VH-VL binders against q9umr5. Designs and how they scored, part 54

Target 1, 268 residues: q9umr5
Amino acid sequence: SYKPVIVVHGLFDSSYSFRHLLEYINETHPGTVVTVLDLFDGRESLRPLWEQVQGFREAVVPIMAKAPQGVHLICYSQGGLVCRALLSVMDDHNVDSFISLSSPQMGQYGDTDYLKWLFPTSMRSNLYRICYSPWGQEFSICNYWHDPHHDDLYLNASSFLALINGERDHPNATVWRKNFLRVGHLVLIGGPDDGVITPWQSSFFGFYDANETVLEMEEQLVYLRDSFGLKTLLARGAIVRCPMAGISHTAWHSNRTLYETCIEPWLS

## First folded at step 19 (VH-VL)

Design yg7
Fold by OpenDDE, look of step 19:
Structure yg7 (fold): chain C 268 residues (1-268), chain A 123 residues (1-123), chain B 112 residues (1-112)
Amino acid sequence: as target 1 above (268 residues)
Amino acid sequence: QVQLVQSGAEVKKPGSSVKVSCKASGGTFSDYAISWVRQAPGQGLEYLGEIIPMFGTRNYNEKFKGRVTITADKSTSTAYMELSSLRSEDTAVYYCARTKYDILEGFSDFDYWGQGTMVTVSS
Amino acid sequence: DVVMTQSPLSLPVTLGQPASISCRSSQSLVWSHGNTWLNWFQQRPGQSPRRLIYKVSNRDSGVPDRFSGSGSGTDFTLKISRVEAEDVGVYYCMQGTHEPYTFGQGTKLEIK
């Protein structure tokens, strides 16, 4: 039988967005138990990501316990960061495939519709004043805000991304790395036409340098230092990169071609 | 002048479906979320769900999941609420309302309401 | 779901006298950043609800200053300093802190 699939949604999202994905999975992998977690739906998705990680952990633990052969995670957008953190804090997870579906894994820094919608009177160049304050860090969107022009503030104020990346020293860094490395495969999905994840390469752990030049995963300090296990995962062939053009951010979970090409092969 | 104008009253048989529209004017449709609330005769207010037209994301009250579908057409600045498998208990005035999300200024919940649409479910 | 409990459910008031409505939530409505999503609505007979107060104590434009909101955590109050004839209707508190959003039972304000 197929391993259970757990789905984690993104910002301002809910299980409804994955109705097509469920259909595709049922069609191609009949009998698969798919659980789309309806936690932190809607505006609740703005709560601190560590709070979300705890909530989702409570939900996935019993699912994992009933699936001794392992489970698959499909985590969309902001959900991809939640899942990565989840896998970092759980020393007993049994995740086979971690599918990161258009997630800002290396953070977000863009004047997107999402940003303008949430911060109508702000620009990305000034958001560091808000996001890197104690008050700002109480919002999920700020937990993975990564301003390349204020790296010192990011490293010192980011209460989530900088920690799960191992960019700031903390007592759990070694253990989190060990836990994350339990994953069988890390499947990274994203593309240039996303329009929200900025830069889109963030879905593949690429990101801006101080000059806003996009560097690849292998050029990132987190990779070079193997701070949370990317270098190790790549070395053992556990990282899959699946870029796809022509897909907007809100269509990643509903595109049949994307499913067949980038998701289905890793559902077993 | 912000206005939410809803479609007219409906009379439906049990087991059928109803679709109510809510057209917004006087603002930028995509800047807001549209929520639906109903009120049975002589009763209080009950939240059904919301849609964020810009993102297409939808959130439903679990009580109505499986029966309620909220959609939006940005080109016409119109939101829709469809309720299926109607029951007599679904007889109510259905309202649309808008919400403005702003991290700095705070959320402005339900600052404007439609005039309401009476839906009667009877044999 | 968060239960919103209003008191009283019926509020007869003499014109010109003050009125007070209590709203209690079954759990805290405060987010970690400190904001509290508590609103008050007025529904006059035969009309749609109208928002009077948002975020506990902010009065909407056009709402007379005789209306005021206060409270914190789980206890909130709507006050009318001097009731007028046009204030007749049902008043609802609503929480927007937790999904799904929930309303109080409503308080029917009538003139004695």
Scores: ipSAE 0.878, ipTM 0.934, lowest interface PAE 0.6, mean pLDDT 96
Fold by ESMFold2, fold request of step 20:
Structure yg7 (fold): chain C 268 residues (1-268), chain A 123 residues (1-123), chain B 112 residues (1-112)
Amino acid sequence: as target 1 above (268 residues)
Amino acid sequence: QVQLVQSGAEVKKPGSSVKVSCKASGGTFSDYAISWVRQAPGQGLEYLGEIIPMFGTRNYNEKFKGRVTITADKSTSTAYMELSSLRSEDTAVYYCARTKYDILEGFSDFDYWGQGTMVTVSS
Amino acid sequence: DVVMTQSPLSLPVTLGQPASISCRSSQSLVWSHGNTWLNWFQQRPGQSPRRLIYKVSNRDSGVPDRFSGSGSGTDFTLKISRVEAEDVGVYYCMQGTHEPYTFGQGTKLEIK
């Protein structure tokens, strides 16, 4: 039988958003137990990401316990950050494939319709004043806001992203790295036509430098210092990059070609 | 001036479906979430679910999951609520209402309501 | 689901006198560390609901200042300092902190 699949949704999502993905899995891997976690749905997806990580941790424990051979994670948008944190904080996870669907793994810095919808009077250049405050950090989108022009504020104020990326010293860094490195494969999916994740290369651990030039994963300090294990994973052959053009942010989990190319091979 | 105008009253048989529309004017449709709330005769208010047209996402009250479908058409600034497998207990006035999600100023829930649509389910 | 309990369910009041409506939730309505999405609505006979108060104590535009909201955590109150004839109707509290959003049972305000 196939390993169980656990799905973690993104901002403003619920289990309903993944109905097509469930159909694809049923067709190609019949009998697979797929659980789309019904936690932090809709508005509650704006809750602080550590709160979400705690709740999702409690939900995945019984699923992993009943599947000693391992499980797969499919994690969409901000859900990919939740899943990466799970891999770090769980001493006993048994995740084989961690499939990251267009997730802002290195953060977000974009004036998109998405941002304007939540912050109608702000621009990316001044959002650091809101997000790098205790009040802003009460909302998930600010937990992964990454302003390349205010690095000191990011490093001091980020309650989530700077910690799970190992960009700020903390007492659990060694343990989190050890836990993360137990994953079988890290499958990174995203593309230039996403329209929300900014830069779109954040889905592949790329991000802006101070001049807004995109540095690829291998050029990032977190990779070079091997802060949470990216360099080790790449050397082990455990990182899979699957970019695909022509897919908007809301279509990743409902595109059959994307599923067949980037997801299906990793669900054994 | 913001206005939510709903479709007219409907009489339906048990087991059928109903689709109620909610047309928004006086604002940018994609800037808001649209929610549906019902009120049985002489009873209180009950939340059905929400759509966010900007993201295309929908979230339903578990009580109605599987029977309710909420959609939106951005080109006509119209949201729709469809309730299937109707029962006599579904007789109610159905309202649409909107929410502004603004992190800085705070969420503004149901600041405007439609006029309501009476749906009667009888043999 | 969060249960919202209003009291009283029926509130006869003398014109010009104060009125208070209590709303209690089965769990805290605090979002994370500060924000509380507790709302009050008025429904006059034959009309759609109208929002009076949002975020516990913020009066909506056009709502008379005789209406006020207060409370925290699980206990909230709507107060009318001097009831007028136009205040007749049913009053609902609603929480938006937890999915699904839930309403109280309603309090029917009548003039004695």
Scores: ipSAE 0.784, ipTM 0.882, lowest interface PAE 1.1, mean pLDDT 92
Fold by ESMFold2, look of step 19:
Formats: sequence, C-alpha cells, structure tokens
Structure yg7 (fold): chain C 268 residues (1-268), chain A 123 residues (1-123), chain B 112 residues (1-112)
Amino acid sequence: as target 1 above (268 residues)
Amino acid sequence: QVQLVQSGAEVKKPGSSVKVSCKASGGTFSDYAISWVRQAPGQGLEYLGEIIPMFGTRNYNEKFKGRVTITADKSTSTAYMELSSLRSEDTAVYYCARTKYDILEGFSDFDYWGQGTMVTVSS
Amino acid sequence: DVVMTQSPLSLPVTLGQPASISCRSSQSLVWSHGNTWLNWFQQRPGQSPRRLIYKVSNRDSGVPDRFSGSGSGTDFTLKISRVEAEDVGVYYCMQGTHEPYTFGQGTKLEIK
C-alpha cells in the first residue's frame, strides 16, 4: 500500500484546483489516501503565513498519527513555504517526501499579474515600503517578499522568510534545523516558463544578488552556513531537483508529463 | 460606467439545474473577483462563492460545494453560476457582485451588484 | 461559520428622528492588527442591495453623511442621524474577514 499524501495549496487556491493531480495519483497509485487540506481558501490565503502554519499543523497531526510509516507532502506555490515551516516547527512529523511544486522558497521579487492585481499602483522596486512595514507583514505576499536592493529592511522586517531561512537569529533555530532534517527527500520542482515565481530559480533555493544575477542554491549564504540544513540534505543525497520548461504557474498540478517525471517516483 | 447585467428569470423543476450569467461592462473584467449571493423570498442574503476571472480560481461556500459551479469567460467579460440538483428551497433571487482585492487601499467587497435573477423551483 | 446578529430586526422610526442598528459577530472580525472587513448594505423595496459603509466606518461615494458606522471587534453600529422617507428598506451587516462571508438577518426600517 502507499503512504498517504497531504496536499497544501497556494494563493487564492482551494482544494478544487488539484482535481487533475488527484486523478493522476489514483491512476498510478490506486488506494492511496490523498487529503487536500481545505484551509485558508480564497481570501484567507492572504492571512499571515504563521497563522496558516498553525492551522495546517493542527490539520496534519491526526493524519500523520494514523500513518506511522510516514506521509508525503505535495505543496504548491505559497504552500511550499507553509510546508517548509511545518517541517521546522513540528518535532514529531513523519514526512518522507516533501514535494515543493514551484514554490518561492527563497522569496519573490517580480512584477507578476498577481502582484499587479493586488497592488495595482505599485511596482517591485517600491513594494518594500509596504511589505517591510508592520501592516504589510500582516499579508502572506509580504511574508516572502525579498527585495535584493533592501536587504537590511528584509532582514529586520521579514516576520516569516528570514526566520525559516535562518537569516535572522532566533531561539528556535537549532530545533527547527533538527526537525527539518528529519525529512526523507526534498523534491524541488519548477521551471523557466512559470511566469509568476520570480526569479523562477527561487523554487530551487536560488535568488538574485544585488545586480539581479541569479545565484544558485550552493552559492547562497543560508546553504554555505547550513542555517536550516540544506547543505546537510544535499550531502546526504536527499535533495532532488526536477526542472521542467514549458509549464505555466497554474499548470504544474494538471500536467501529466510533469507528474510522471517529477512527482510519481516519490509517492512510495 | 461599471455595470453588472444578469440573465433573465427562470422557472425550473426539482432535480434540474440552472445557469445564471453576469456580464460586466464599463470596466476591466479581470481586475475584480465576482461573487454570487442569493435571497429567498422574504429572507436575508446568503453567499454562494466567488471566482477570480484573471486566474480562474474559485472558492465556494461549503454548504453549496458539489452543487454550485462558478465559471468565467474573460473574452466576453461574463461570469456564470450553475446550481444543480435543484430543490424548492433554492427558489430565490440570485445576485452577482464584485470585489476589489487592493491590499494597500483595503478589500472593497460587493461595491456593485447585478440587478438579480429570479429562479423559481416548483413542480 | 461566523454568525452575524442584528438588533433590532424591525425598526419603526418617526421622520426626522435618529435610528441605530446593532450588529454583533460570533467571532472577532479583526483580520490581523488593523483590518476589519465589516460592511453595511441597504436594500430598498424591489431593488438590489447597495453598499453604504465599508471597513466599519468608511462611507461610500454618494451616501449621505447622515449615515455613519462605528464599532470594533465583535460589536458594530450603523446610525442614521435624521431619518428621511427614502431610508425605508432593509439594512444588512456583512463580514468579509472569515470564509464564508456572512450577513446579518437584516433590519427592516419603516416610517411610523
């Protein structure tokens, strides 16, 4: 039999968005218990990410308890940040595969349709004024906004991303790293044609330097200092990178080739 | 000016379905979420769900999940609400309304409403 | 679901006199620290609802200044300083802080 799968959605999503993914899993892994968590749907996906982490934590505990052999997480877009925080804050999680499906793991710095829709009079160059304020940090978009030209403000104001990346000192850093390292595999999925995650390499823990040149995961300070366990996981052979071109942001969970190539092998 | 124009009244039998349209004019359709609200005769207002046409994302009131489907066609600036397995209790005026999700200025819920569509369910 | 309770449900008022409608929620309507998505709507007989007040106390364009909103947390009030004949109708509060969005039962304002 197959391990249960827990699905965590992204911004403005609900469980309905994953209907095709559910069909693929049913076809290839019949009998698999798949739970798409129906929390923080629609507007509530804009709530602070720590609030979302707390709610998702409460929902996954009974599922994990019923599956002592372990579970898999499939976490889409913003949901991948929720899931990474879950792996850090839960000292009793039993996650084997954490599948990060086009998630902004190192943050976001782009003028996307979503950004323009939510901030119609702003551009990426001036959003730091909103996002790095107490008011802005009350919205999930701003919890992972990462302006490479205002790093001092990011490090001081980010209530979520700078903490889960270990970029700001906090008393739980050692415990969070220990918990994160209990994951069996970290499967990173994304691609250059996503159109929303900017830079798209954020899905692979890459990000801009001050010149907006993308530095890869192995060039990031958080990797080099092993702040939350990336270097340890890579050395252990536990990080899988599965880039795929030609897929737009809303199509990652409805593309059969992507599923078969990047997701299916990890649903033991 | 911004306007939401709905399709005409419908009479339906129990067990059938109804599809109501809501055409937006005088603005940019993709800038807004479109929500559906109903009002049974002599009763209050009840929220059914919303769609964000720009992204095609949907969120439904759990009470109607499985019976309600909300869709949008960006090319015609039209949203649709379909309610299936109709019961006599579904007799109501069905309204569409819009929301602006401007984070800086604050969410502006239901600032414009359609004229309403009467749906009557009887044998 | 958040229950929105209006009081009174029927409100007969003499022309020119003040009117007050209370709305209480079963949960706090504060989103985070500052945002409260509490709205007031007016529905005149035979018409669609019309928004009067958004974010607790912000009057929509074209709404007379005799209408005002106030409140916080779970307790909210709509006031009309001097009722006019055209104010006849049903008034609804609505919260957008929690999914699903919910409305109060309505308060029918009528002239004595």
Scores: ipSAE 0.764, ipTM 0.870, lowest interface PAE 1.1, mean pLDDT 92

Design yg7
Fold by OpenDDE, fold request of step 20:
Structure yg7 (fold): chain C 268 residues (1-268), chain A 123 residues (1-123), chain B 112 residues (1-112)
Amino acid sequence: as target 1 above (268 residues)
Amino acid sequence: QVQLVQSGAEVKKPGSSVKVSCKASGGTFSDYAISWVRQAPGQGLEYLGEIIPMFGTRNYNEKFKGRVTITADKSTSTAYMELSSLRSEDTAVYYCARTKYDILEGFSDFDYWGQGTMVTVSS
Amino acid sequence: DVVMTQSPLSLPVTLGQPASISCRSSQSLVWSHGNTWLNWFQQRPGQSPRRLIYKVSNRDSGVPDRFSGSGSGTDFTLKISRVEAEDVGVYYCMQGTHEPYTFGQGTKLEIK
């Protein structure tokens, strides 16, 4: 039988967005038990990510317990960060494949329509004033805001991304790395036509330097220092990168070709 | 002037479906979320779900999951609510309302409402 | 779901006198750093609901200053300092802190 699949949604999202994905999985892997977690739906997805991690943890623990052979995680957009954190804090997870579906794994920094929607009177260049305040860090979107021009503020004020990345020293860094390394495969999915994840390479742990030049995963300090296990995972052949063009942000979970190419191979 | 104009009254048979429209004007459609709320005769208000046209995301009240579908057409600034497998208990006035999400200013829940659409389900 | 309980459900008031409506939530409506998504709506006979108050105590544009909202946590109040004939209708509190959004039962304000 196929291992159970757990799905985690993104910002302002819900289980409804994954109706096509469920159809694809059912068609190609009949009998697979798929659980789309309806937690922190809609506006509640703006709650602090650590709060979300705790809630999702409570939901996945029973599922994992019933699946001794392991489970697969499909985590979309903001959900990908939730899942990475989840795998970092759980010392007993049994995740075989962690599929990060168009997630801002190295953070977000862009003047997108989404940003303008949430912050109608702000530009990305000024958002650090908001997001790196204690008040701002109470919103999920700020928990992974990564301003390359204010790296000092990011490192000191980011209460989520900087911590799970091991970019700021904390007592749990070693343990979280150990826990995250329990994953069988890390499948990174994203693409240049996403339109929301900025830069789109963030889905592959690439990100801007101080000059807004995009650097690859292997050039990132978190990789070089192996702060949360990326270098180790890559060395083990456990990282899969699946870029795809022509897919908008809201289509990653409902594209058959993407599913067959990037998701299906890891549901066995 | 902000307006939400809904489609006209509907009379439906049990088991059928109804689709109500809500056309927004006086603002930028994509800047807001559209929610649907219903009110049975002589009863209170009940939330059905929300759509964010900009994101294409939808959130439904679990009570109606599987029967309610909310859609939006940005080109016409119109949101739709479809309710299937209609029952007599679905007889109600259905309202659309808009919400603005602003992290700094806060959420403006249901600052404007449509005029309502009466849906009658009877055999 | 969060249960919103209004009191009273029926509110007969003499013209010119004050009125007060209570709304209690089954859970705290406070979000993160203090945001509280509690709203008050007025529905006059034969009309759509109209928002009066948002975020506990903020009046919408065009809402008379005789209306005021207050409260915190799980206890909220809508007050009308002097009731006028046009205030007849049903008043609803609504929480937007927890999904799904939920409304109180409604309070029917009538003139004695």
Scores: ipSAE 0.930, ipTM 0.959, lowest interface PAE 0.6, mean pLDDT 96
Fold by OpenDDE, fold request of step 20:
Structure yg7 (fold): chain C 268 residues (1-268), chain A 123 residues (1-123), chain B 112 residues (1-112)
Amino acid sequence: as target 1 above (268 residues)
Amino acid sequence: QVQLVQSGAEVKKPGSSVKVSCKASGGTFSDYAISWVRQAPGQGLEYLGEIIPMFGTRNYNEKFKGRVTITADKSTSTAYMELSSLRSEDTAVYYCARTKYDILEGFSDFDYWGQGTMVTVSS
Amino acid sequence: DVVMTQSPLSLPVTLGQPASISCRSSQSLVWSHGNTWLNWFQQRPGQSPRRLIYKVSNRDSGVPDRFSGSGSGTDFTLKISRVEAEDVGVYYCMQGTHEPYTFGQGTKLEIK
């Protein structure tokens, strides 16, 4: 039988968004038990990501326990960060494939429609004033706001991304790295036409430098320092990059070609 | 100035489906979320679900999952609520309502409502 | 689901007298950032609900200042300082802190 698949949604999302994905999985992998976790749906997805991590952890533990051979995670958008953190804090997870589906794994910094929708009176250039405040860090979207022009504020105020990245020292860094490295494969999916993840390379752990030049994963300090295990994973062939053009952010979970090319191969 | 105008009353048989529309005017449709709330005769208010047209995301009350489908057409500034497998207890006035999400200002829940659409389910 | 409990369910009031409606939630409605998504709605006979109060104590535009909201955590109150004839209707509290959104049973305000 196929390993169970656990799906984690993104910002303002719910299980509904994954109806096509479920169909695809059912067609190509009949009998697969797919669980889309309807936690922190809708506006509750704005809650702090650590709160979400704990909630999702409680939900996945029983599923993992019933699947001794392992499970697969498909985590979309903001959910990808939740899942990465989940795998970092769980010392006994049995995740075979962690599929990061268009997730801002290295953070977000852009004047996107999402930003304008949630912050109608703010621009990305000024959002640091909000997001790097204690109040701002109580919102999920600020938990992975990564302002390349205010690195000191990011490193000191980011209560989520900077920590799971190991960019700020903390007592759990070594253990989290160890836990995350339990993953069989890290499948990174994203593309240049996403329109939301900014820069889109963030889905592949690329990100802006201080001049807003996009650097690749291998150029990032978190990689060079192997702060949470990226370098180690790459070295053992555990990282899969699956870029795809022509896919908007809200279509990653509903595109058949994307599924067949980037997701399906890792559900065995 | 802001108005939500819903479609007319419906009379349906058990087991059938109904689709109610809600057209928004007086604001930018995509800047808001549209929720659906129903009220059975002489009863209180019950939340069905929400759609964010900008994101295309939906959130449903679990009680109605599998039967309710909320959609939106940005080009016409219209939201829709379809309820299938109708039963007598689905007889109610169905309302659409608008919500503004602003992280700084807070969430403005249901600041405007439609006039309501009476849906009667009877054999 | 979060249960919203209103009291009283029936509220007969003499014109010009004050009125008070209580709303209690089964769990805290406060988010970690400090905001509380508690709203009050008025539904006059034959009309759609109308929001009166948002975020516990903020009046919507056009709402008379004789209406006021207060409370915190799990206990909330809507007050009308001087009831007028136009205030007849059913009042609902509603929480938007937890999915799914839930309403109180409603309080029917009538004139004695």
Scores: ipSAE 0.931, ipTM 0.960, lowest interface PAE 0.6, mean pLDDT 97
Fold by ESMFold2, fold request of step 20:
Order: C-alpha cells, then sequence, then structure tokens
Structure yg7 (fold): chain C 268 residues (1-268), chain A 123 residues (1-123), chain B 112 residues (1-112)
C-alpha cells in the first residue's frame, strides 16, 4: 500500500540513529517497508562522497527494482548530498519523494563542533587551504566545504559539490539534470537552531555571497541558470520547503512534530 | 599525562552481562573517539567498536552485533563497553584505546591504551 | 573483514642483529589516493599494547629510531635495525582503512 522508504544517514552515523523515525513511520503508515542503509558507517562516512554514492547506488538498485510503483528517500545531513547525487547519476531511479533532512545542499562554511573536532587547529577562514587540496578532497566533509571567499578555488578543486550543482562544466551535466528531474517531490527540511549546517539556509539551497549575506534559493546562480533543475522543479510545484525552529542537528530524525509536519505528508 | 584508567577485573557466569569503564584524564575527552579491543588469553587482538563522545555516535564490529553496547558520559570523561549473553570464549582482557580524527595530521589510531580489564566467564 | 596476515609468527633473533616482520592485507589499505592507515603495535610481556608506527612509516613519540616501517598497498614491513633485549614481545600490525579495524595474528619476538 505505501511506497518503500530508503533512509540514508549522515556523518559518523549508523542505522540505530533512525529508530524513532522508523517507529513514527510504522505508526502512521503501517506496513511500509523501510530500509535504513547500513553502509559507510562511522569512519567510513568520511570516505569521498563519490565513493559513497557508488556504494549506495548498488544498495538501492534492487530495492527500487522490486518497487515499480516507486520509492521514497529520507536523507539526513551529509546523506542528503549522497541522495541528490544518486538522483543525478541514476537513469533508472524511481524516487517519488526525496526528503532532505537538514542537509548542506549548497555546502558548509561554519566554525562548528564538527570542524573543531576534525580540524582542531583550523578555522573556517583558513580551511580552504586544506579542503581545496588533493589531500582534503579524500574526505567527505571537504567535498562539500564551500568557502564563499575563495569561489575560484571551490570551482576548480571541488570534486563533488561544484559538479552536482552544475557550477563546473562536465560532459554529464545534461543527463544528470534529466535524471534529477524525474523525482516527484523535493522536500527541504531544516531550521535556524540546527547548530551545525552553516548557513542553515544551505538546507534550502540558500548560501552566503562574498559578504556572508545569505542569498535564498531563487537568488542563486544555480537556480537562475537552472543548472541541475531547481527552477524547473519549483515551476512544477515539486519543491516543498518545511523550516522548523528549535531542532538541533542530531534531533531531526527523532522529533515527532517535525515528522508529522514535514515528513508524514510525503510518504504516500 | 594522558591516562585511560579502566575498571577492575570481573568474573561472570555464562549468559550474564559485563560493563567495563574507561576513564580519561590528562586530555579533553570529547576530542577523541574511544575504541574497545579484546585479547583472549594467549591470543591476538580483536576490535569491538568505538564511540565518538562529542556526537554520541557509535559503530560496532558486526561480529558482536546485538551483544556489545558502547556508551560515554562526557561529564565524567568515561566510556563504557557492555557485552551481553556472555560465553566462555568471551574470557579476555578488554582494552580501551583512543583515536584522533584530525584531518590535517591524519587519523591517529590507538595512540594511548588503558591498562586492560580481565573478564573471566565461567560457571 | 580485511584479513591481516603476519609472518613469521615466531621470530627468535640474536641480540644486535636485524629483525623484519611482514604484514599482508587481503585488500588494499589505500583510503583514496595515498592515505594508508596501517599501524604497528608492540606488546611487552604483561603490558598493554603500545603504538610504534602509524601511517605505515611514522614513528610514534619516544620510539627508538632502530624501528622503521615501510610498504604500500597490501604489503608492509616492520624492521628493527639492531635488536635489543628490551624489544622482546609480540608485534601486531593493524589496519584502520576499512571497518571493522583488524589486527594481524601477532609476531612473538624473542632473543635467542
Amino acid sequence: as target 1 above (268 residues)
Amino acid sequence: QVQLVQSGAEVKKPGSSVKVSCKASGGTFSDYAISWVRQAPGQGLEYLGEIIPMFGTRNYNEKFKGRVTITADKSTSTAYMELSSLRSEDTAVYYCARTKYDILEGFSDFDYWGQGTMVTVSS
Amino acid sequence: DVVMTQSPLSLPVTLGQPASISCRSSQSLVWSHGNTWLNWFQQRPGQSPRRLIYKVSNRDSGVPDRFSGSGSGTDFTLKISRVEAEDVGVYYCMQGTHEPYTFGQGTKLEIK
């Protein structure tokens, strides 16, 4: 009766983190087959995002094949970037709802607990020297580091984010856009009290300009040029924005009000 | 200056559980991952899993899935490993060790070890 | 799981002579480009393990310069240029590139 749900976790995460989300789905949509992908757990969540995309693709193919009516994706934090790349590289996906739980869709530029933990002697202002090097690009957190003050380095060095955003020309840009546009709905979830995603509007395709002023999705060049399909999706009425205050980064998948308001309506 | 001090030896019956503690001093507890490794008598080393106290995330060796639980209390700078449904082959010295995930310097695995906790499982 | 195979498992060595311990992994330990999380530990009798070498060839603090590590891909070596009496113990390689982390079987070094 209900489409299967595939869950993709974030940095340092595991399938146990989603136990409350699973309970909510079972309560409101009984009989739904929910798979939390048990890949790239712990340390392996730091592997290059293209490596993660390849592994997750292999895992979702058989699930999608057994569900010709379609599936839903719920993708948390870094996992939302993996899922967006999946939608671009898979010409055979059948995703109806792509639900992005506080994901850094336009990148990350924050002096956060994660940054201090992984780079204890660095700050956001100087991290571009590490992240925009071959060394740094071996780690997932650098694959979506987006320094608004070094846009030329970002565009040249980013092995992941600049490509899936269509900010750098590549031979697959047209086919990736076509594949992404096959999604039924793009559900964007996040909020000002997240505390990790910086700016938090990155979860809604907003991001800093060179003055660290947040430009919303409709003001971004990637939207205006429709480089990977955002403008087309919005024009179809396929983009849902569901901001919620008062939720910290680790609580998005364990908040019932958030689930009922932002997730439940899209799990047909 | 850095020390990982573990709880004392334990004797347990088959089918019961054991919880071993690992208290860190001489450093900032939340800056490290804490891992657990065991060594059966006269045998080699075997990894059980780790916790990142800063984020409360944990990852387990699949071999021990459903039997091992690793937790941490940041307020006391203490990590815990609980092993349930004990069997005689779980008799081992259990060590905690720490890892630094510094991207610039690279992963620094198990640079300090606790003194070990002997767990004996016998009827 | 990545299998780490050490040889020899028993290594009697004459005092002052070199020693060499081999560690072979069942798959590449390269993370992406060149990062390799291969470590060597020493366990002296009655003690907990102590790290000697990290990232294939980097000596840890306080480790004598007679210890060196080398290798790449799947094949790694720990060398002791001149074995001293205090070097007795069991030596383990460990990989941290793939979960779960795995150790070699250990090599017992003894002075003959």
Scores: ipSAE 0.783, ipTM 0.881, lowest interface PAE 1.0, mean pLDDT 92

